# VH-VL binders against q0aze0: the designs that were tried, part 35

Target 1, 268 residues: q0aze0
Amino acid sequence: MKIILVNNRFKENTEKKAQEIAGQLSALNVEVIIDNGLDEPYAGTVDFIMVLGGDGTMLRAARRYGQRAIPVLGVNMGTVGFLSNIEINELAEYLPLILREEYSLEARMMLEVAVFQQQSLLTRVFCLNELLLRSNSPRMLSFALEISGQKLEPYRGDGLIVSTTTGSTAYSLSAGGPIADPQLDAFIVTPVASHIINKRPLVVSPEREISLHLLEEREAIIGIDGQIKMDFGAENRVLIKRAPHPLLMVNLKAKPFFTSIDRSLQRQ

## First folded at step 2 (VH-VL)

Design p2d (framework fv_patritumab)
Fold by ESMFold2-Fast, scan of step 2:
Structure p2d (fold): chain C 268 residues (1-268), chain A 123 residues (1-123), chain B 113 residues (1-113)
Amino acid sequence: as target 1 above (268 residues)
Amino acid sequence: QVQLQQWGAGLLKPSETLSLTCAVYGGSFSDYYISWIRQPPGKGLEWIGEIDHSGSTNYNPSLKSRVTISVETSKNQFSLKLSSVTAADTAVYYCAREGWELLDTYYYGMDVWGRGTLVTVSS
Amino acid sequence: DIEMTQSPDSLAVSLGERATINCRSSQSVLYSSDNKNYLAWYQQNPGQPPKLLIYWASTRESGVPDRFSGSGSGTDFTLTISSLQAEDVAVYYCQQYYDTPLTFGQGTKVEIK
């Protein structure tokens, strides 16, 4: 078995624990590749991905490896989050199940984001939570939203979020979007501080294509999972589709989504 | 260290086109917007528009049909043109750099100003 | 457009005394994403361009004396000069940079009493 162990190099406890776990796995005849975020993603084939850290580390792992249809396990290292399944002090208990491939998988949709300049593809990225379009200042944006070729009335406001159901509890929630069951596949389109008071979040089929472009000569940015930022101007357009493969999340123990989110909302 | 130097014709007749130039010395303007602001005699400040190093502009809607702001990147110069002037366009015209906060890429006000050019519209 | 209104139009203050200038915006200039008020204060002496004093409502520009301070949030803002000096005789403007067109208050003239 070959396992990628993803960690955050800049968090000292996580790096030390990653080395300890790598040694333990090697003693069990498992080949380990360590991804600490500084190098390019490992290009070879692997059987399993273990993410050691918080939700941010999981989002990075999803962007790097999510389209390969490989099981991904989130192992929490202290910061409470939604994307981990077990705690680090539980890992020894669950290792035999991992090595025998005795676990269930939960599929989580991802977004494919393609940014164009005129007719030329500039970049293509994948993400687990959302794309955010916003001004690079608090100046109001005027922009066009099209859903599968259907042109909506122009939007005016601070921006727009196009989210997966997994991302429904991230930035989309803060902007007034609904909480969605992550087992559903849907886009959630949430306006950010819309000037038009009756603009509502939309829940849209994952088979649709969403496109965005600016209607005025203003500068904006595109944010991906809160981790990647790209310039976006009037000469640009973005096309958002369902990614070809979902992220396959490992489920070793029940993590009740609804009671977890309910507790989180009471604490915030 | 960064200085803005401005020049242009100060006396115009009604219907003519106002043309002013602003040059940046002592630093890069690639991280900034350059704004044009005017001040009629005895009155307050009115924003005309802004431009960045790539030539992207925003204009005051009240002036948009008459205003063109352009940049000559190789010369580090910005130009303001205002067409079809009337006596109401008599003012001191300033160019100013908008300051930036690097972490958020947001601007935070106009921290460097040119000295101003008095434009009078009359015979 | 966001309208900026200052009060008073003019203010006479004795040397060493406190001067307070108020500014109201017709709508909030507090940006929810970064929790900052997009409001600046400028000082203008006769025949000179404006000089930036304060940005984000309360952050003092480099080189500006600490007797100048800004406060407020949303729609109501104040500029305070804690101990007026002779060099502070000027017209003061508030400005919002929350949305275009950028707009200024009408100005407040500060004079020695």
Scores: ipSAE 0.000, ipTM 0.399, lowest interface PAE 13.8, mean pLDDT 84

Design p2e (framework fv_patritumab)
Fold by ESMFold2-Fast, scan of step 2:
Structure p2e (fold): chain C 268 residues (1-268), chain A 121 residues (1-121), chain B 113 residues (1-113)
Amino acid sequence: as target 1 above (268 residues)
Amino acid sequence: QVQLQQWGAGLLKPSETLSLTCAVYGGSFSDYYISWIRQPPGKGLEWIGEIDHSGSTNYNPSLKSRVTISVETSKNQFSLKLSSVTAADTAVYYCARVDTEMVTYDYFDYWGRGTLVTVSS
Amino acid sequence: DIEMTQSPDSLAVSLGERATINCRSSQSVLYSSDNKNYLAWYQQNPGQPPKLLIYWASTRESGVPDRFSGSGSGTDFTLTISSLQAEDVAVYYCQQYYDTPLTFGQGTKVEIK
């Protein structure tokens, strides 16, 4: 069995724990590859991915490995986030189930984001939560939104979010988007501080393609999962569609989505 | 845009605990790394430690026995506590993070205004 | 710890002239897997927090004038101000983010001659 441990090299707690876990797994004749986020993604075949860290580390793992149809388990070191399934102190208890492949999988849709300059593809990335288009200055953006060839009335405002259902509780929620059941596949299109009063979030079939471009020369940014930033100008176009493969998330322990969200919202 | 606002007590006596708070406004992205950095009067910059929204911390070994960084995720607030202060802890204290570029990289585009903490000699 | 050493400690340059600040790390901050130098430069004006100028050793932060440039690789890095302006009077710091603890140089004070 070959397992990738995804952690953050700059975090002493997660790095030391990853090394400890790697030693334990090696003692059980499991081959371990450690991914600290700075190297190229491991190119070989693997059987399982363990993510040691918070939701941000899981988002990174999803971008790097989510398209490979490999089970991914989120392991948190204490405070359980939305994308983790078990706590680090529970790993020893669940490890036999992992090694025997006795767990269920939940498929989570991902976005495929392609950024063009004129006719040339500049970048193609995948993400689990969302793409954010936002102004990089106090000035409003004027931009065009196209859904499966249907051109909408131009948008004016601070930006737009195109989210998965998994991302519905991330930035889209803060911008006024709906909370979506993660068992549903859909794009959620949420305006950011729109100057047009009646612009509403849209819930759109995941089979549709979404295109964005600026209508004026402005300084703008495309953000991916809150972790990657790309400059976006009037010569650029972004195309968003459903990624070919969902992220396969490991469920070893029941996590009730609606009660977890309800508790989180009461604390906000 | 993202802004960091910080506040806390500015005058302490030796042996007291320093307590500062940093609030992040404008951004709603998860897994920020927030660092605390200090600068004694007329001296250079010293990194104290970092934290993400999950509460995972990494501290400068020279300060690890005295420093605690914590997070209140619901308010997007981060707190620094430094125990058993002495005159050597007199400094301007900053909170800082990266913007939406890869949050695990530890160079800092966004800084708080700084809070001067004076420990009586 | 990775120690960062700047030279000179202070530098007096006439308006319009070139200013050069050096930074040396006690070990390489070049990461072989991504071929990037984990080094940043900051400008600090009196009474203000540091402001990011350069990251990845040579990438200028948005809004930073093109008279600022960074160069170097591995252990030896340089910040260059091609034509010093009055507003460039400040203290400049290099920082490595290759490993924790994160460390800064001691600073270089740039003043007008």
Scores: ipSAE 0.000, ipTM 0.384, lowest interface PAE 16.4, mean pLDDT 83

Design p2f (framework fv_patritumab)
Fold by ESMFold2-Fast, scan of step 2:
Structure p2f (fold): chain C 268 residues (1-268), chain A 123 residues (1-123), chain B 113 residues (1-113)
Amino acid sequence: as target 1 above (268 residues)
Amino acid sequence: QVQLQQWGAGLLKPSETLSLTCAVYGGSFSDYYISWIRQPPGKGLEWIGEIDHSGSTNYNPSLKSRVTISVETSKNQFSLKLSSVTAADTAVYYCARDLSEYYYDTSGPFDYWGRGTLVTVSS
Amino acid sequence: DIEMTQSPDSLAVSLGERATINCRSSQSVLYSSDNKNYLAWYQQNPGQPPKLLIYWASTRESGVPDRFSGSGSGTDFTLTISSLQAEDVAVYYCQQYYDTPLTFGQGTKVEIK
């Protein structure tokens, strides 16, 4: 068995724990590749991806490996989040099940984001949570939103989020978006600090294509899962659609979504 | 581990164009900006501008009319050109990588730096 | 532009004693949407590039000793070295990354008394 062990070098204890776990796995005749974010994604064939860290580390793993149809397990290192399934102190208990492939998988939809300058593709990326269009200055943006070729009235404000249902508890929630069942496949379109009264979040079919472009030259950026930043100007257009493959998340332990979000909302 | 190596001409005369190159080894650029930052002798740090792997740039307004940053993605090389130099452009010039693993959508602080290139502008 | 002002310009501290450096921004670098302070601290030894110590005002960069800590919010920030060691003799810079152009303080030189 070959496992990629993804860690975040900026999170306390993750580098030390990654080396420790890699040693334990090697002792069980498991080949381990450590991905701490500094190198290109591992290009070879692997059987399993283990993510050590919080939600941010899982988002990076999903972006790097999510389109490969490989099981991905989130192992929490002490920061409570929505994308981990087990705690680090439970890993020894569950490791035999991992090695015997005795687990179930949850499919989580991902976004495909394509950024164009006129007709030229500049960037194509995949993400698990969201695309953010945001002003990079105190000046509000004026921008166009099209859903499957249907042109909405212009938006004016600080920006817009296009989110998966998995991303409904991330930045979209902070911007006033709804909490969505991650078993539901949908895009959630949430305005960021809109200066136009009655711009509401939209929940749309994941089969729709969403297009964004600026109506006025402004300093703006596109953010992907809060980790990738790109300048966005009036000659740019972004196209968002359902990614070809979902992320396959490993379930070793029941972690009910609704009780988790309920506790988080009461404690924030 | 990520390393930034930089090179370019260190001695210039007034009115010439400064040209420096930064090469990145051991890492992926899909998540990072590369910035150029300078430090005149006895003074603090001044940000010049940034570029990402797609060629998207952002410049310090004080230098925008004279500065161009470009990228050769196939070589993972970034260049800085500063035109019409004067003695005030004498400085150590650094390339640096921003820390883009943050959840938030802004240019971050710089976690890796090149060693610096001293550029002296004198007659 | 956001102006960054450090105080003092230089300080001399005995080995093992606390060193405190202040940084003030001309406008808030606290972003209300994410409740984060877009403020970093660097250490620079002569002839070397700056080294990142602290980001998000109080998060210590990997490998940086526990004696370094950052605090503050909005416009007023502090870097503290709890027990100065010989290798801590350097110039320290604060930096905002809230808005472009990115700007740095003028630097604080820390010397052994």
Scores: ipSAE 0.000, ipTM 0.429, lowest interface PAE 10.2, mean pLDDT 84

Design p2g (framework fv_patritumab)
Fold by ESMFold2-Fast, scan of step 2:
Structure p2g (fold): chain C 268 residues (1-268), chain A 122 residues (1-122), chain B 113 residues (1-113)
Amino acid sequence: as target 1 above (268 residues)
Amino acid sequence: QVQLQQWGAGLLKPSETLSLTCAVYGGSFSDYYISWIRQPPGKGLEWIGEIDHSGSTNYNPSLKSRVTISVETSKNQFSLKLSSVTAADTAVYYCARGEDTVTTFYEYFQHWGRGTLVTVSS
Amino acid sequence: DIEMTQSPDSLAVSLGERATINCRSSQSVLYSSDNKNYLAWYQQNPGQPPKLLIYWASTRESGVPDRFSGSGSGTDFTLTISSLQAEDVAVYYCQQYYDTPLTFGQGTKVEIK
């Protein structure tokens, strides 16, 4: 069995804990590769990915490894979040189940984001939560949204979010989007500070293609999962599709989504 | 009644910057674009670009590196600047008003300025 | 960019006879969500700015004589003058407003034969 152990080197105590866990796994004859985010993703074949940290570390792991159809387990290091399944102090209890492959998998859709300059592909990235188009200046954007080649009325405002259902509780929620069951596959299209009173979030089939481009010369950025930023100008176009493979999330214990989100919202 | 009045330079030398102004008079409260459109002698119409009251612009990609359109909201005046002119920029330049709202774009032109002939010669 | 091509480049028609001008777009200007064609027609007399005749492919602008009509959908459009009058001697342009940059046809000169 080979396991990738993903951690955040710069968070307090995570590097030491990762080394400790790697030692425990080695004692059980598990081969361990540590990924601290600074090096290229491990290119070899692995059986399992264990993510030590909060939601941010999980998002990074999903971008690096999510398209490989490898089980990914989120292990919480004390930060409340939506993408972890077990707590670090529970890991010893669940290790035998992991090693015997006695767990269920939950498939979570991902976005494939392709950025073009005119007709030339500049980059292709995958993400678990969302793509954000936003102004990088005090001026509002004017931009075109197309869904499967159908041109909608132009948008004016601070930006737009194209989110997975998993991302419905991230930035899309803050912008007024709906809370979606992560087990459903859909795009959620949420305007950011739109100047149109009737511009509402859209829930769109994941089989559709979404494209965005600016209608004016403005300073704008594309954000991916809140972690990657790219300049976006009027000469650029972005195409968003459902990614070829979902992220396979390990479920070792029941974590009821709706009671968790309800509790979180009542504290705000 | 909506009226567009335009003025600016008529004679330029190669490499100079063309500068034209369009003023909009009349009309009720509504959003719209002002477009600049040119026509070389004996040729067809070429769209240069557009601007709205907020200063949002769109430019023809063939002219994008040389064109700036701006607005002076207090005077309801719209300006076109085209840098590094050559003989190929000799044309009648028109300002024209399209229809839009904050969120909807309809760019057919009901109102036109009279045109300004710009000649670029050595 | 959406290229607009008119045919013919010039047309000579006798007074009182039908004049037909065609316009073709390189891409569809029919928007499926509202089922509208984003196409306009203009008339230009010598020394004057263009004058709007037709918008939404077939809607006649206020004050335009009913001898002018527009038809077509998608990529192929026609402007028809049912009975040519002397004042109709002009250059006619089609224009798409489906996408930027806005583009015009090269123009069709209508002359008396």
Scores: ipSAE 0.000, ipTM 0.364, lowest interface PAE 20.4, mean pLDDT 84

Design p2h (framework fv_patritumab)
Fold by ESMFold2-Fast, scan of step 2:
Structure p2h (fold): chain C 268 residues (1-268), chain A 123 residues (1-123), chain B 113 residues (1-113)
Amino acid sequence: as target 1 above (268 residues)
Amino acid sequence: QVQLQQWGAGLLKPSETLSLTCAVYGGSFSDYYISWIRQPPGKGLEWIGEIDHSGSTNYNPSLKSRVTISVETSKNQFSLKLSSVTAADTAVYYCARTPYEYSSEWYGDFDYWGRGTLVTVSS
Amino acid sequence: DIEMTQSPDSLAVSLGERATINCRSSQSVLYSSDNKNYLAWYQQNPGQPPKLLIYWASTRESGVPDRFSGSGSGTDFTLTISSLQAEDVAVYYCQQYYDTPLTFGQGTKVEIK
């Protein structure tokens, strides 16, 4: 068995813990590859991906490995999040189940984001939560939104979020988007601080293609899962569609989504 | 642990192209921007531009026609080129890192700096 | 461009006394969407690169002594050194990271009286 262990180098405790876990797994005849994000993603075949950290580390793992149809387990290292399934102090308890492949998988849709400059593809990335278009300053943007070739009235505001249902509790929530059941496949399109009174969040089929471009020459950015930033100008266009493969999330422990989000909203 | 190392040619003649490299050791390649900032002798700090691992750049408009910043992602190396130099470009040039994470809204401050490279432009 | 202006240009303070440096931006650096001031303070010792002291106007960087504090919002910001020590002799810069180009104040030189 071959496992990739993903950690965050900016969190000192995760590096030490990754080494300890790698040693334990090696003693059980499991081959371990450590991915701290600095090097290229491991290119070989693997059986399982274990993510040590919070939601941010899981988002990076999803971008690097999510399209390979490999089971991914989120192991929380302290900060409570929505993408982890077990706590680090529970790992020893669940490890026999992992090694025997006694767990269920939950498929989570991902976005495929393609950024163009005029007619040329600049980059193609995958993400689990969302694409954010926003101004690089507090100044409002004027931009065009097309859904499957249908051109909507121009948007004016701080930006726009195109989110998966998994991302509904992330940036889209902060911008006033709906909370979505993660078992549903849909795009959620949420305006950011629009001064046009009736621009509402949209929930659309995951078969739709979403296109964005600026209507004026302004400094804007495209953000991917809050981790990748790209300049976006009037000569750029972004195309968003459903990624070919969902992320396969490991479910070892029942996580009550609705009660968890309800408690979080009452505390906020 | 994060460390920035800089190198490049320190002596140039007017009209030549300045070329400097900054190598970043440690940290995730997707979690930061690298800026170039210069400081003429005895003067203040001037921001030149920034780049991330996606190749996204922003430049100081006063320098934009002469500046190119590029990245070699496999080596975590960031390069600054400034064309058509004059004596006014004599300065210590720094590379500096800005970590970012939109979910935490942490962006824009320079937490690690290279040691600087003195570039002298003289005939 | 957002212009950053510091006052005073130079400051002489006795050891153990309070040092205060002001920074003014030509427009607000308070971002309404996250309610944060995009303002940082740096310390530069002779022959060394600048070192981050404070970000988000008032958040002290890890490892920075608690005698350093930042305050202010919008366009008016202050760096305070509550009890000046010998190692605090340096040039201090404010910086906005609200909009590009990123801009710095002209610097304030702090010396012992």
Scores: ipSAE 0.000, ipTM 0.429, lowest interface PAE 13.1, mean pLDDT 84

Design p2i (framework fv_patritumab)
Fold by OpenDDE, second read of step 3:
Structure p2i (fold): chain C 268 residues (1-268), chain A 126 residues (1-126), chain B 113 residues (1-113)
Amino acid sequence: as target 1 above (268 residues)
Amino acid sequence: QVQLQQWGAGLLKPSETLSLTCAVYGGSFSDYYISWIRQPPGKGLEWIGEIDHSGSTNYNPSLKSRVTISVETSKNQFSLKLSSVTAADTAVYYCARDSYDYVSGEYLTPNWFDPWGRGTLVTVSS
Amino acid sequence: DIEMTQSPDSLAVSLGERATINCRSSQSVLYSSDNKNYLAWYQQNPGQPPKLLIYWASTRESGVPDRFSGSGSGTDFTLTISSLQAEDVAVYYCQQYYDTPLTFGQGTKVEIK
């Protein structure tokens, strides 16, 4: 068995723990690769990904490995989040199940985000939470939203979020988006400080495509999961689709989503 | 452009708890990583800790036992609490945004700071 | 912790002349994986917060005059002001973000000679 341990070197104790766990796994004849975010994603085949840390680390892991159909386990290390399944102190208990591949998987829809310069592809990213288009100044943006060829009225505001249901508890929530069942596949389109005060979020079928572009010469920013940032101008467009592969999240421990929402949010 | 405004009590007695707030303006998006840094009068800069969008924190080990950083997402505000203050905690306290500029998204936030709040002088005296 | 040491502590330079500030880290802040130096420079005026000048050791922040430049790699870094102006009188700090805790140099005060 080969396992990738994903951690964040900037997060306290995650590196130390990764080394400890790596040692334990090695003693069990498990091959371990540690990914602390500095190196290129491991290109070889692996059987399991263990994410040590919070939601941010999981998001990075999802972007790096999500398209490879590898089981991904979130291991919380005392942080607030929605994407971990077990706590670090529980790892020893569940390790035998992991090694025997006795676990269930939950498929989480990801976004495929393509950013273009005119007709040229600048970048393509798969992400678990959301795409954000936002102004790079205090001034509002004017941008066009198109859903499966249907052109909506131009948006004016600070920005727009296109989120997965997984991402519904992330920035979309802060912007007034609905909390979505993570077992549901859908886009959530949430306006950010819209010029229209009562502009409502949209819940969109995952079968549809979403496109965004600016209607004026203005500086904007594209954000992906709050971890990727790139400039976005009038010459750019973004196309959002359902990713061809979901993230396969390992479910070792039952974690009631709806009953834990209030508690999790109150910790923030 | 993003601006940070900060406020809180500037005069404390020993053993009290320092409490500061930092608000992000200039956009609906905050680059989900905010740090607190302090500077004693006439001295250098000391990183206190940071918090990300998920509420995950990372503290300077030298202050960890006394520091709590939190976020109020609905208000786009971040808070610093430092307990059991002494005269040694007298400093100008800054909040700052952890700048990040990755297209590939390979690594989480390199931590240079821009912009900074204007700072809040906190004086601890009996 | 990575210790950052600047030299000199203070520097007096004539107007129009070159000012050079050095910063040394106790360990390398260069990542081999991305070949980037996790080093920033700041300018601080009295009563003001630090202002970002340079990041990635040599990338100048937008709006920063081209007379400011950063160089170096690994453990030794330099901030250069090619032609000192009156408005450049300030304290300058280097900062590493290679590892936590993040650390700053002790600062270098630049004055007009």
Scores: ipSAE 0.008, ipTM 0.486, lowest interface PAE 9.9, mean pLDDT 89
Fold by ESMFold2-Fast, scan of step 2:
Structure p2i (fold): chain C 268 residues (1-268), chain A 126 residues (1-126), chain B 113 residues (1-113)
Amino acid sequence: as target 1 above (268 residues)
Amino acid sequence: QVQLQQWGAGLLKPSETLSLTCAVYGGSFSDYYISWIRQPPGKGLEWIGEIDHSGSTNYNPSLKSRVTISVETSKNQFSLKLSSVTAADTAVYYCARDSYDYVSGEYLTPNWFDPWGRGTLVTVSS
Amino acid sequence: DIEMTQSPDSLAVSLGERATINCRSSQSVLYSSDNKNYLAWYQQNPGQPPKLLIYWASTRESGVPDRFSGSGSGTDFTLTISSLQAEDVAVYYCQQYYDTPLTFGQGTKVEIK
């Protein structure tokens, strides 16, 4: 068995824990590849991905490895997150189940994001939560949104979020988007600080293709899961569609989504 | 342009709980950490802890038993609570955001800080 | 914990002259896998929050004047101001981000002679 262990070197104890766990797994005849974010994604075949850290580390793992149809387990390092399934202090208890492949999988949709300069493809990336289009200056954006060939009235404001259902509790929520059951497949399109009061979030079929481009020369960026930043100008266009493969999240422990989000929203 | 605005009670008595809030303005990414850092008058800087949008926290071990950092994701607000305060907790309290660095085609958030909030002076006196 | 020690605690330098501040870590902050030093420098003017000057020990933050430079590796680091200006009167802090808890030096106060 070969496992990729994903951590964030810059966060408290995750590098130390990754080394400890890698040693324990190696003693059990498991080959371990550590991905701490410094190198390119591991290109070889693997059987399982274990993510040590918070939701941000899971988002990086999903972008790097989510399209490979490999089970991914989120192991929380001390605080309850939305994308983790077990706590670090529970890992020893669940490790035999992992090694025997005795767990269920939950599929989470991902976005495929393709950025063009006119008709030339510049880059293609995948993400679990969202694409954010935002101004990189104090000036508002004017931009066009097209859904499966249907051209909407122009948007004006600070930006737009195109989110998965998993991403509904991330930046989309902060921008006024709805909370969505992550077991559903849908795009959520949420305006950011729109100056058109009646622009509402849209929930659309995951079979649709979404495109965005600027209507005026502005400095803008597109952000992917809050971790990849790319310059975006009037010469650019972005196309967003459902990724070919969902992220396969390991479920070892029941985690009730609605109770968890309700508790989070009531802490005020 | 990301800006941090902070507020909270500035005058406390010993044994009370300190409560401060930090709000993030601008087109912020969802995956950054907000840290709380304090500075006693005329002294140096002490890191208290950090939190991200998912509620994942890391605390300075010296303060862990008294510190809680939480997030209100819908408002993009981050809160610091420090229990059982004493005169030694008198300080300017800052919130600050992890900076971006581009490594292997991705932005990581190493723990150097930019931007910082303006600071909130908290005085603990009897 | 990694302890950060700065020297001197304060220094007075004439306008236009070179100022140097040293920072020493109790253990190496050089990571062998990426060959980077996990060290930053900040400037703090009275009544203001710290401002980032340098990260990765020697990389200058955008907008920071070129008279500021960082050097060193492992456990011994230096911040240099090649030609002190009036606006450079401030307290300077080094910070390691190699390991948690994150730690800062005690600060070096720079004044005009």
Scores: ipSAE 0.059, ipTM 0.617, lowest interface PAE 6.7, mean pLDDT 86

